# VH-VL binders against Cytochrome c oxidase assembly factor 8 (COA8), part 91

Target 1, 167 residues: Cytochrome c oxidase assembly factor 8 (COA8), of Homo sapiens (Human) (q96il0)
Amino acid sequence: APERGAERRDTAPSGVSRFCPPRKSCHDWIGPPDKYSNLRPVHFYIPENESPLEQKLRKLRQETQEWNQQFWANQNLTFSKEKEEFIHSRLKTKGLGLRTESGQKATLNAEEMADFYKEFLSKNFQKHMYYNRDWYKRNFAITFFMGKVALERIWNKLKQKQKKRSN

## First folded at step 13 (VH-VL)

Design ic39 (from ic1 with heavy chain T28R; framework fv_belrestotug)
Fold by ESMFold2-Fast, scan of step 13:
Structure ic39 (fold): chain C 167 residues (1-167), chain A 121 residues (1-121), chain B 108 residues (1-108)
Amino acid sequence: as target 1 above (167 residues)
Amino acid sequence: QVQLVQSGAEVKKPGASVKVSCKASGYRFTGHYMHWVRQAPGQGLEWMGIINPSDSRTSYAQKFQGRVTLTRDTSTSTVYMELSSLRSEDTAVYYCAREGFKYDSPHFDYWGQGTTVTVSS
Amino acid sequence: EIVLTQSPGTLSLSPGERATLSCRASQSVSSNYLAWYQQKPGQAPRLLIYGASNRATGIPDRFSGSGSGTDFTLTISRLEPEDFAVYYCQQYGTSPWTFGGGTKVEIK
C-alpha cells in the first residue's frame, strides 16, 4: 500500500483522547481529560523549520505523554476491576445479593473498603516506585534536551547576526 | 470505646414471639455488619443471621428462615432480633456480635453481654 | 455448610502446662478466616485469635494460633489459672458462619 506521511499522524492509543487543534495554530494545544487516565493530552506544535534536535525533544515529550497515559489508564482500570471483584466476593461470602431492594448496586461498609484501599496501595507499591523512577528519568532527559534546544536557538540567532554583519 | 448492650432477660410461652435489642456505641453504627448468635444451655454457639445497618439488608441461617427477622434503627444505633413461634428448644442465650475489619479480616471483634430467653409454660 | 470438629472435647491439665487444641474443617476455610474464642460460665465469648494466627487486641502472647486449609491449632504455651475455660473455633470464610463444638480446658 502507498505510504502516507507519518509526520501528521495523531496519537490515539487505548486510553488517550484523539482531537485535532485548529489548523492555523503556532502553539501546543491541551485536550479534554482522557476517559481512562483522567489526564489531559497535549498536541505539540510542529514548526515548519523544525531542527533534528527539536524533533528529538518533541518525540521524547510525545512518547513520555503516551507512556504516562497508558500507565494511568491501566492503573485506573485495574483499580476499578479489583474493587468490583472485592465487593462481589465479600457480598457473596455473606449470602447477600449484589443489588439493594431499590435496585441500586450494593456496596461494602467504609471500614471494609478502607482495608481494600490499604491492600491495593501496598500491592502496587513497587509498581508505583518504578513509575516514579521512570517519570523522573524521562523528565531529566526532557529538561536536558530543552537546554540543548535553547542553546541551538541562541547559536542560530548569533550566527544570523554574524551573516548580516559580514554582508 | 466499642460497646454492645443488649436488653434484659425474657420469659415467654410457647407460640409467642420475642424481640431482643442490641444498642451499639463507640463507633459508626452503619460502618459494620451485625450478627446474631445463640447458645442453648450447655451447648455450643449457633449462627442465626446477619444485618447490614447501612442498608438494612439481611441474610439468615436456613434453620431460622421464616421465623427470625433482623431490623435496625439508625437513630438509636440499635439492632433487633425477633424470633417468632417460640418452642422450648429456643431457650438459649442470644448474642449480638459486630463484624470488624482488620488486616482484610471480617471477624466478630465485639460481642454483646447476651440476653437469656426462656420458653416455658 | 462447613462443619468444624474440635478435639479433644475435654483437656485436663495443670497450671503451667502447654495446651494444644485442634479444630478441623470439613472443607477448606477460605482466606484462613478462622477465629478462636474463649468463654467462661455466664459470659459472652471473648475473641482470642482471628485470621488463624493474629492475636486480638489485649490478648496475652501465650495464646497463639496456627494452621491453614482444614487443620487449625490453638496453643496456650503456659496455662494460667484464668485460662481454664471453654474454647470455640469459628470459620467466617463463607455463609453460613459455623462454630466448632468446643473444647473444655479444665484443671487436672
Scores: ipSAE 0.181, ipTM 0.581, lowest interface PAE 3.3, mean pLDDT 85

Design ic4 (from ic1 with heavy chain G100H; framework fv_belrestotug)
Fold by ESMFold2-Fast, scan of step 13:
Structure ic4 (fold): chain C 167 residues (1-167), chain A 121 residues (1-121), chain B 108 residues (1-108)
Amino acid sequence: as target 1 above (167 residues)
Amino acid sequence: QVQLVQSGAEVKKPGASVKVSCKASGYTFTGHYMHWVRQAPGQGLEWMGIINPSDSRTSYAQKFQGRVTLTRDTSTSTVYMELSSLRSEDTAVYYCAREHFKYDSPHFDYWGQGTTVTVSS
Amino acid sequence: EIVLTQSPGTLSLSPGERATLSCRASQSVSSNYLAWYQQKPGQAPRLLIYGASNRATGIPDRFSGSGSGTDFTLTISRLEPEDFAVYYCQQYGTSPWTFGGGTKVEIK
């Protein structure tokens, strides 16, 4: 079993500061893995002069993250629940106890567990296909709006040049 | 490739104990439960017990509780069935059978060749 | 314990005929965990059918299993000479595992 490893921010300390490297625009920060989804959440930075387009992009990214978090949290919970129910049912039908002599939870043999994993994967295949399809669509939309934001910034730069020439 | 090879025939006196072995090969020994089933001459099959070779946990049929002991040796991939306080009614062919979980079904897919145990005075 | 009753006890047929073997359980068999075995004199049982209807590897298409709950059937569509043997049903849905009394399929 590997050590815990380094986490960027495991707790929410008082006075949490965002990072904003000089060579890059101010960035979002990444949190520790969620307990249920095992995915690292991104906490989005909101610029002071956020345009309606920039707000739309940020909200799309936030919504996509929440959708992704909920999907994997639900998958992981379903897996854990079905695994425990499967193990309990099989041990009960064999007349075997649920705990070993050492008091640890009893498990099934590798062959039985392998067939459980195969069945779980098979049962959830369609669900994962729809997830991948939606994930692709969401990322396309994000890329599209990133392009629009880039065009807006170019336009604003041109407006600044125009205004500078007027003065 | 999967094989279950049992020890040879035994002749015992009433009150004695017998220990039958079943050596597994061709698969991961600890990955499958092993059962013991007996068959008296001209009679049907009777389940005796189950062992998990991985953790040695056992469960026995009520009729044999207190007289049967199932054990295993992972270093030799062998399961043992010991039956004590033998009676003439214990004269039977004793089989080991592997439980295999496939297509959501934990069935017996391979059987040993059987060991004849005769209890006579 | 679940008691399995097989009928008939003996079935006398000629090669080429259809054999229908019945297995009835005293209570519902969980998950249709019912198997059929073939046994010839001096040999260990051979798995034919598991999960009530799934044919084991290497078993000819003439063998089929059906049924659910308490009523199960093994059908041999066209008896071959090697099919004359004793057949046992077994439930493995709950401990203790139990077997039927057997049906002997013999030549007429």
Scores: ipSAE 0.218, ipTM 0.607, lowest interface PAE 3.7, mean pLDDT 85

Design ic40 (from ic1 with heavy chain T30K; framework fv_belrestotug)
Fold by ESMFold2-Fast, scan of step 13:
Structure ic40 (fold): chain C 167 residues (1-167), chain A 121 residues (1-121), chain B 108 residues (1-108)
Amino acid sequence: as target 1 above (167 residues)
Amino acid sequence: QVQLVQSGAEVKKPGASVKVSCKASGYTFKGHYMHWVRQAPGQGLEWMGIINPSDSRTSYAQKFQGRVTLTRDTSTSTVYMELSSLRSEDTAVYYCAREGFKYDSPHFDYWGQGTTVTVSS
Amino acid sequence: EIVLTQSPGTLSLSPGERATLSCRASQSVSSNYLAWYQQKPGQAPRLLIYGASNRATGIPDRFSGSGSGTDFTLTISRLEPEDFAVYYCQQYGTSPWTFGGGTKVEIK
């Protein structure tokens, strides 16, 4: 039990903010940043009376999170690996060694590093464009289903109101 | 505009030392490595060494180890090449050259005008 | 160290002709680390080509570089009077950095 619950707005009862118990089973929970993607994962709470539409929205959000985590984990690992290889290759070529005179890890001059960053961005331009396109598509789908869930909530409230009046 | 301006011609006797300067202007001095290259009369280009003006770290060609010393002065944006125990075979034009980078390809993009060093008895 | 061998040592041609200069390395050199320089008498070398095939700023389209591994070529598609000079290849792939022996392009 190393972590506490959090207060958040409950969308089902429309705007209720409540304190979450120490257990994670009643609320979505935000984890620590992933080592590779540096993104915080969300652990989704599954209500006992989840509608099929709510389930579809939750699964879409989970799939999008997994896709996003995987993309950035791979991108960050590729960046770190290529950066380190670039630095080591350049220092080896110059015969300067990997450590400074004081024993600290040697680095490249800012302009040399700028050359690396420019090349990395250029090389990955299309990959990032496709990522942005797919991110947009996924978020549009999530927004659309959020709207459907909201309409379902309105309909259910109207049904309950009508039933009370009809009785 | 980038410029590398070297000191004037030197005439030295065998066994003496020579110190050639290369003053840089028109760019961030600490941003680029500086190299020294020499050329004997009628011969090709021979690399001597490299200095990082930012941290003063150096590396030298094996042939010149123990005789060449590269230094820099950040206040004047100047690099120096000192060659000791001069021999007649050291008669050459000595160039400083800046290391540039484009598309992950290092190259000598700017050169000093050269300094003629003549070693004669 | 990597030895760069340039051939021919001298190339005698007339203006308007095509010049093809060879640079062969004793071991494989990444294309990123091969450059070509032009030198005229009494002048410092001038960068022509870097990364085996990229023209330096201000260098005319008639100059082109190609090659990979151990075999590299500098081509001047149509010689102009100002192109008669000595040309050197250089590798940066491993210390010490080395230059070829040069190819002199002279008027026939």
Scores: ipSAE 0.103, ipTM 0.575, lowest interface PAE 4.4, mean pLDDT 84

Design ic41 (from ic1 with light chain Y33W; framework fv_belrestotug)
Fold by ESMFold2-Fast, scan of step 13:
Structure ic41 (fold): chain C 167 residues (1-167), chain A 121 residues (1-121), chain B 108 residues (1-108)
Amino acid sequence: as target 1 above (167 residues)
Amino acid sequence: QVQLVQSGAEVKKPGASVKVSCKASGYTFTGHYMHWVRQAPGQGLEWMGIINPSDSRTSYAQKFQGRVTLTRDTSTSTVYMELSSLRSEDTAVYYCAREGFKYDSPHFDYWGQGTTVTVSS
Amino acid sequence: EIVLTQSPGTLSLSPGERATLSCRASQSVSSNWLAWYQQKPGQAPRLLIYGASNRATGIPDRFSGSGSGTDFTLTISRLEPEDFAVYYCQQYGTSPWTFGGGTKVEIK
């Protein structure tokens, strides 16, 4: 695609072109995937004149991220440990070695692994249900505060226009 | 749907070798372990060995170690059982059996029709 | 290796009667991975029960499996003429896979 000259004036981006949550124009930074959760952490930009409401939204998002990171780190560790134990146990019971002739770690057939995944999901169903419930509650709260922040910003712009017009 | 079709009856002399085939159809051949089990006339079932068709890895019953060899050909979805140094005690019906998976259970869900091997002088 | 002992060796019963077949393991069967097979002369074994208590597809309700650990039972609640056969138990919990010696259910 040939380059075109930049627009003369900076224009507000559409929601689709934002790298932050759709309602935020910011310089948040996204880190590499966490070793344990495999989720990319967001480092939130803190504006110099952050309102108390904007601070509450940011802290809520940070706390939700930390909760989400810890949940998936724990889940991934549990999954990895149980998967290795399952593979080791199944190979041992069959009298098959833990490594192939080439020295690579042996794997199970797709049907055996499918059975493990089904069991893992079933065993963790209640845990995942509570996670989803809490995830929705947190996102509802975030959306609510995002709405409040948006209204605050609209109100402040209206107040600035009124002040400018009254003089 | 799922079928295991074995080769025909064999008559061998003591000291010879026999190679029995088991052709699988109706499922993904490399997705299931295959076992070999034999039954002497009027006797019970005796497990001989297991093969993973996906990577050719095998494990054998102690009694047959050194005499039995399990192999497979993925292009024809066929497993082979070769038994060497045949004795009269090896006269038996030889079965292949598929290891299935249902309700977290790796049981033998399908069996071949059996191949009669007779060892006589 | 786990040795499976089936008892009795022979059951002589009439159609309509209840058959109770025992399979005892020398060691605890992992995950209760114990199967029951029916075999008629000239035929391959037919899977009846797997995982100690689950009926295989197409197997009539009169067949039931029970037990855990080292003691397992196959029950045929009301024998039909086609049920007179040899029955084998098998453990698949650990290598090597082993079978019981069989119980012959014969018509009285």
Scores: ipSAE 0.246, ipTM 0.620, lowest interface PAE 2.9, mean pLDDT 84

Design ic42 (from ic1 with light chain N32Y; framework fv_belrestotug)
Fold by ESMFold2-Fast, scan of step 13:
Structure ic42 (fold): chain C 167 residues (1-167), chain A 121 residues (1-121), chain B 108 residues (1-108)
Amino acid sequence: as target 1 above (167 residues)
Amino acid sequence: QVQLVQSGAEVKKPGASVKVSCKASGYTFTGHYMHWVRQAPGQGLEWMGIINPSDSRTSYAQKFQGRVTLTRDTSTSTVYMELSSLRSEDTAVYYCAREGFKYDSPHFDYWGQGTTVTVSS
Amino acid sequence: EIVLTQSPGTLSLSPGERATLSCRASQSVSSYYLAWYQQKPGQAPRLLIYGASNRATGIPDRFSGSGSGTDFTLTISRLEPEDFAVYYCQQYGTSPWTFGGGTKVEIK
C-alpha cells in the first residue's frame, strides 16, 4: 500500500487499453496470450502510404484474428465448465469431496481425465471440422490478397525504376 | 509391468493395531487411485476404502470409519492401511487394488498378493 | 448400500460345459459400473469383465458378461480346467463399492 498516497501501483488492470502503440517497430508485433482464448494477438503495422489493396488485406487479417480469438475463447470456456462438472460428478461417486483438506480443488487421476478428453473431442468433432473449413477459407483469401499486394508492389517498383531512368 | 507387493503376514492381539503396506511399481504412482479390500476366511470380498496417492485424500466404508486410516508415501510409491482396535472378526486377508480406467469405466485392474492378518488371544 | 446377490452359491460342472452365473442388485445399477472377478484358492482376485460386458486384457473370449438394471450374468461358454474358481460381481457406481457373495464353480 502507498505511504502517503503518492506511491502508486505500477498499473491498474482497469486502466490498460488493448490499443497500446507498438514498441518502436516497422513490422507486425505479437502480443502476450489473451486470457480467454490463450492465443497471441498480432498488432498490425500500418505503412504511411498504405494502398487500398493493402488496407483490405490488413482488415481481412484483423477480422480473421478476431473471429479466431472469439471461437477459442468460447471453446475454452465450454471445456473448463464441462471439465469441472465431470470432476464434480466423479468425486461424488467415490464419496470424495470437491476440496482437499488444505482447501485446494480436488482432481481426478490421469486415466479418468484422459477419458473425459476423448469424449469432449468426440462431442466437438463437427464443430472443429467447421472451424478448420472456415480457417482454411480465410487463409486462402489472405494468401490471394497477399499475392495481389506483392504483384502491385512489383509493378510499382518497375514503374518507379522506369520513370527514374527515363527522366 | 504393473506390480503391487504387500507386506508379510501379521498376528495381533485384540485391541492392537496393524499397518499393512502395498508397494507399487511399473506405472505412475500418483496417476491411479488405490483401494483396500478384505476377505475373512471362507467369506466374500469387502471394500474398506480408497486413497488418492496424488493428494492423500481418502474415503472409507462406514463400517470402518474411525478405525481405518489410509496413507501413502510418494517417495517409495507405497500405500498403507492401518486398522486399529482389532477384534477377532478382523481376521482376514487384506488386499490393495489399483483403480484402472478404460472407456469411462473404473475397475480394479491389478491386485496385491494379499496380507493375512490374524487376531487371536 | 447396494446389496449384490449371486446365484447359485455353488455350480458343479464338468470341463466343456457352459456355466451361467447370476448377479442381482437390490437397486438399479448402471451396467457401466458392474465388474466380474475370478479368484482361485490362495490367490488374489483377477479382473475378468468391466462395464458389465467388456473383457479385460488377456481374458479368453469364452468369458462374456451381459445384463442391465438389476440383473447381470457372467457366461463361460465352454469350461476349461483352469476356470474352476470362485467368481464375484462388483458394483462401483455408488459408495460404498460392494461385492456379491460369490459363486463357486467346482469340478463335478
Scores: ipSAE 0.019, ipTM 0.542, lowest interface PAE 6.0, mean pLDDT 83

Design ic43 (from ic1 with light chain N32R; framework fv_belrestotug)
Fold by ESMFold2-Fast, scan of step 13:
Structure ic43 (fold): chain C 167 residues (1-167), chain A 121 residues (1-121), chain B 108 residues (1-108)
Amino acid sequence: as target 1 above (167 residues)
Amino acid sequence: QVQLVQSGAEVKKPGASVKVSCKASGYTFTGHYMHWVRQAPGQGLEWMGIINPSDSRTSYAQKFQGRVTLTRDTSTSTVYMELSSLRSEDTAVYYCAREGFKYDSPHFDYWGQGTTVTVSS
Amino acid sequence: EIVLTQSPGTLSLSPGERATLSCRASQSVSSRYLAWYQQKPGQAPRLLIYGASNRATGIPDRFSGSGSGTDFTLTISRLEPEDFAVYYCQQYGTSPWTFGGGTKVEIK
């Protein structure tokens, strides 16, 4: 199995997790799930003879991954914070404590939670729409450059075939 | 469809205890908090306490702390209110009321028909 | 505890008239935590308004609620014969949950 080096974890102020992949990898490497975004980061293998076009595609994918990680880490933190505040506020209003008789964390009834989810989604609707717009734009750009890289690779194969024919 | 049916009238002597039942139907019993409210003859409404049927957690108005006990039985979808050390001032109609929740606002959306408890010597 | 004071204690009006009922809290109450109930003799209270201004299911448009902070109002735009009853306000923003003393709307 490929050797796995020591991992480093670094968390951005927004809660985005970062990591170092195993050393001496010849392939793309998938990291562990980020605690906050719950997304697995991908570290891209950089070939020795990477073309400028391949580099641009890789950087677009890396930038899109960082943007996506940041968005979901922040969204999940906001959701968790507002959910806890909602639960605590509701229980305080009723005079009920935060823990059951058995010491377990107290929860709200499904109807109250449904109302929270509805309000959270409504409040964040515009934010999610902008995310979806940007997500589609970024994936369109990546797909476009993937096509360009594919054409470049075909051209290089034809070029090599021509060279072999001439030799 | 939602219905809260309470037990019948009770006559008790001072110092006795009374246990009133409230049987719920037409909804998921553990999905809603249940409250108890009383009303003395010719007087207003007085909140007594709350119970979460899902986990039996309770909270009582300070005036009734030590005398009132709220319990529930999930197998029969029934909430009980037991009041001990009864006095003449406890003569009242006792209501159970379901807590609904809508637009970030809890409210008593359904009420039992009431149970008259008379405390006399 | 929050004390709710309802005024007037009794309101004598004729059918077709407008009724305005007041509920004043001893300290500020979020409008989300104020409700109004109607009670007729021998009956359980009936929910009219919740969250200060939202009509409960089946409640006629002639009933409306308003207010914020410490001052809340229930208005019945044109009294019908069936509207003569006792009305209670309630706060549920802090434990213990409390009710006002009631306003009796009686036929003149």
Scores: ipSAE 0.013, ipTM 0.568, lowest interface PAE 7.6, mean pLDDT 84

Design ic44 (from ic1 with light chain S31Y; framework fv_belrestotug)
Fold by ESMFold2-Fast, scan of step 13:
Structure ic44 (fold): chain C 167 residues (1-167), chain A 121 residues (1-121), chain B 108 residues (1-108)
Amino acid sequence: as target 1 above (167 residues)
Amino acid sequence: QVQLVQSGAEVKKPGASVKVSCKASGYTFTGHYMHWVRQAPGQGLEWMGIINPSDSRTSYAQKFQGRVTLTRDTSTSTVYMELSSLRSEDTAVYYCAREGFKYDSPHFDYWGQGTTVTVSS
Amino acid sequence: EIVLTQSPGTLSLSPGERATLSCRASQSVSYNYLAWYQQKPGQAPRLLIYGASNRATGIPDRFSGSGSGTDFTLTISRLEPEDFAVYYCQQYGTSPWTFGGGTKVEIK
């Protein structure tokens, strides 16, 4: 079966890390965690005789992965940006510098950081609820099509056995 | 129980330096900022500076800039306030105070008992 | 620097009376980060109120704080003998931390 190709996979919008699976791959491959989303991307193998239903499932899984990668890349970026702004604001309020004596980025005490986490979770509560809703909908659709593909493969095996027996 | 225990009274001559200690116990020392506040006899409270015990970063009131130095020793859970070039007007009770964070409010929740510093010739 | 002005400087009252202490800021106090302290002779300040209106642990309910922005008030609804002391307001919303000049509540 043909390999997916030797081209480097890199998605500019989501900032996904480049992923290059082995040349003689006949399986889906899991890459290293993406720099921004911290999720492991799956590189899908495309069989030579992929059915339209199998193609639909693969594309649905790829689309869901891209949606998930985008969501968490954006959330992690927002979290990092707001965390940095919160730290800068609190240190400015205290008259403290933004870097330690060693030149490291300054951090707040655990109790002050708890304040940030509480506020971040609170303001993102609705967004995370809608993410969970959409995540379950997408996984339900994927599971449904996985079942359809499984039934198609069973049916095709039964058809092949019957054709061999009758012919 | 949270406790801040300060060093004993000091008598100094003008031009000398004094170093007051504040030993913390009953909580994670590096988890809370520590402040220094002084009070001259019969006068109000005056903020001097802040130190972050976790990274030693400090900020001082403009009035004390160049004369005050705040330090800490993590191994003994102690903060220090050193005031140099002492003058008679530096005669005061010096307090350390912990910055709490209960209910998202960074207020001074615990105070040391105070250290009397007298500057006289 | 936020300047805090307390008034009156001295308040002469009898036990059982209501005490109302004012603290005015030269500019708005961020997040209502304003505290009230009680100080008796020879003692460290004792936290009464933080965040303008929240009573510290162990503080009797006769003490209440109110206000926002630049105008803050400490109220002692019924003075007890142990309440005669000096009271200080403090803002902790921005560096440098500043205190008011104090209000002495003395027995009449």
Scores: ipSAE 0.093, ipTM 0.552, lowest interface PAE 3.9, mean pLDDT 84

Design ic45 (from ic1 with light chain G93D; framework fv_belrestotug)
Fold by ESMFold2-Fast, scan of step 13:
Structure ic45 (fold): chain C 167 residues (1-167), chain A 121 residues (1-121), chain B 108 residues (1-108)
Amino acid sequence: as target 1 above (167 residues)
Amino acid sequence: QVQLVQSGAEVKKPGASVKVSCKASGYTFTGHYMHWVRQAPGQGLEWMGIINPSDSRTSYAQKFQGRVTLTRDTSTSTVYMELSSLRSEDTAVYYCAREGFKYDSPHFDYWGQGTTVTVSS
Amino acid sequence: EIVLTQSPGTLSLSPGERATLSCRASQSVSSNYLAWYQQKPGQAPRLLIYGASNRATGIPDRFSGSGSGTDFTLTISRLEPEDFAVYYCQQYDTSPWTFGGGTKVEIK
């Protein structure tokens, strides 16, 4: 889980609340879909008192997002390029132009396009299977570190409560 | 299942026009290109043109450009080949053929039975 | 246009013999865009091979296609009585789509 706002931060030692800028500047932000991957990026907030464990979790999430964005950007670019090349070569073979009489981009019939889609999926099947495997591994690691961060925060709250009572 | 049924034999005089029909059944008519091929007596196969039944776009062999017109009627799943300014050398069997597509390879997977057109004075 | 030249023009063989039919293109043709058809007297052509080497549905395994570039071959490993017919190669690499002149396989 990302850290959001001053009210969701750990209580500072000696009872002084951590100062945080206005709410939106302390929060993760979700951006518009990337031009190539068509996925919405998450911009992670970096807190002032980030523990080493919290930093490791944030970096894992950032690295996983970067990996995911790169994978889908490359896949979408390859798909678009191969689709355009396929359409162009098939229209040339038939003696048909790239545009219809109405000026719209010429397309292939459903049967021909269906074969292209089946070929593309078949060709990329193993690549997508390995992507899924790696996606699950990365999400398992993130979940594991989220658990460790949660335990650290519980321990810190318990420790602060005990010190408060001792004074 | 898939069938292409063509109209019957025609006898025409030089200078006339002929219109041959090809009725498709057993598949989605707009999903496949349709071609026309002719064969003169004792001769080989000669490609005439292609039509996309989905958008009615056509392309013709140069030899027939200006004399051949391919059309379609989606309500009856029928493709038509009209050849004008007939000459004796247009005497031939005219076939419609469906373009199948598999493994990045188009091919004529089904053919009509053929329509004999005889041009004589 | 791409010109396809078939040889021999006529092949006289007996049942059980191997038939080898040649199709030569005037320029390179992608193997994906070469087909073979069989035609018997009074009948429409029948698809045998597409993409140079793929058998069409229902075509016996004695029929095989091979080749690339400008040289393509149709082989019938053991002629059956029903195989005596005219065979045409076709290219659909570029418009206009063209056929070879045909090879007549006749009984000796």
Scores: ipSAE 0.101, ipTM 0.594, lowest interface PAE 5.2, mean pLDDT 84

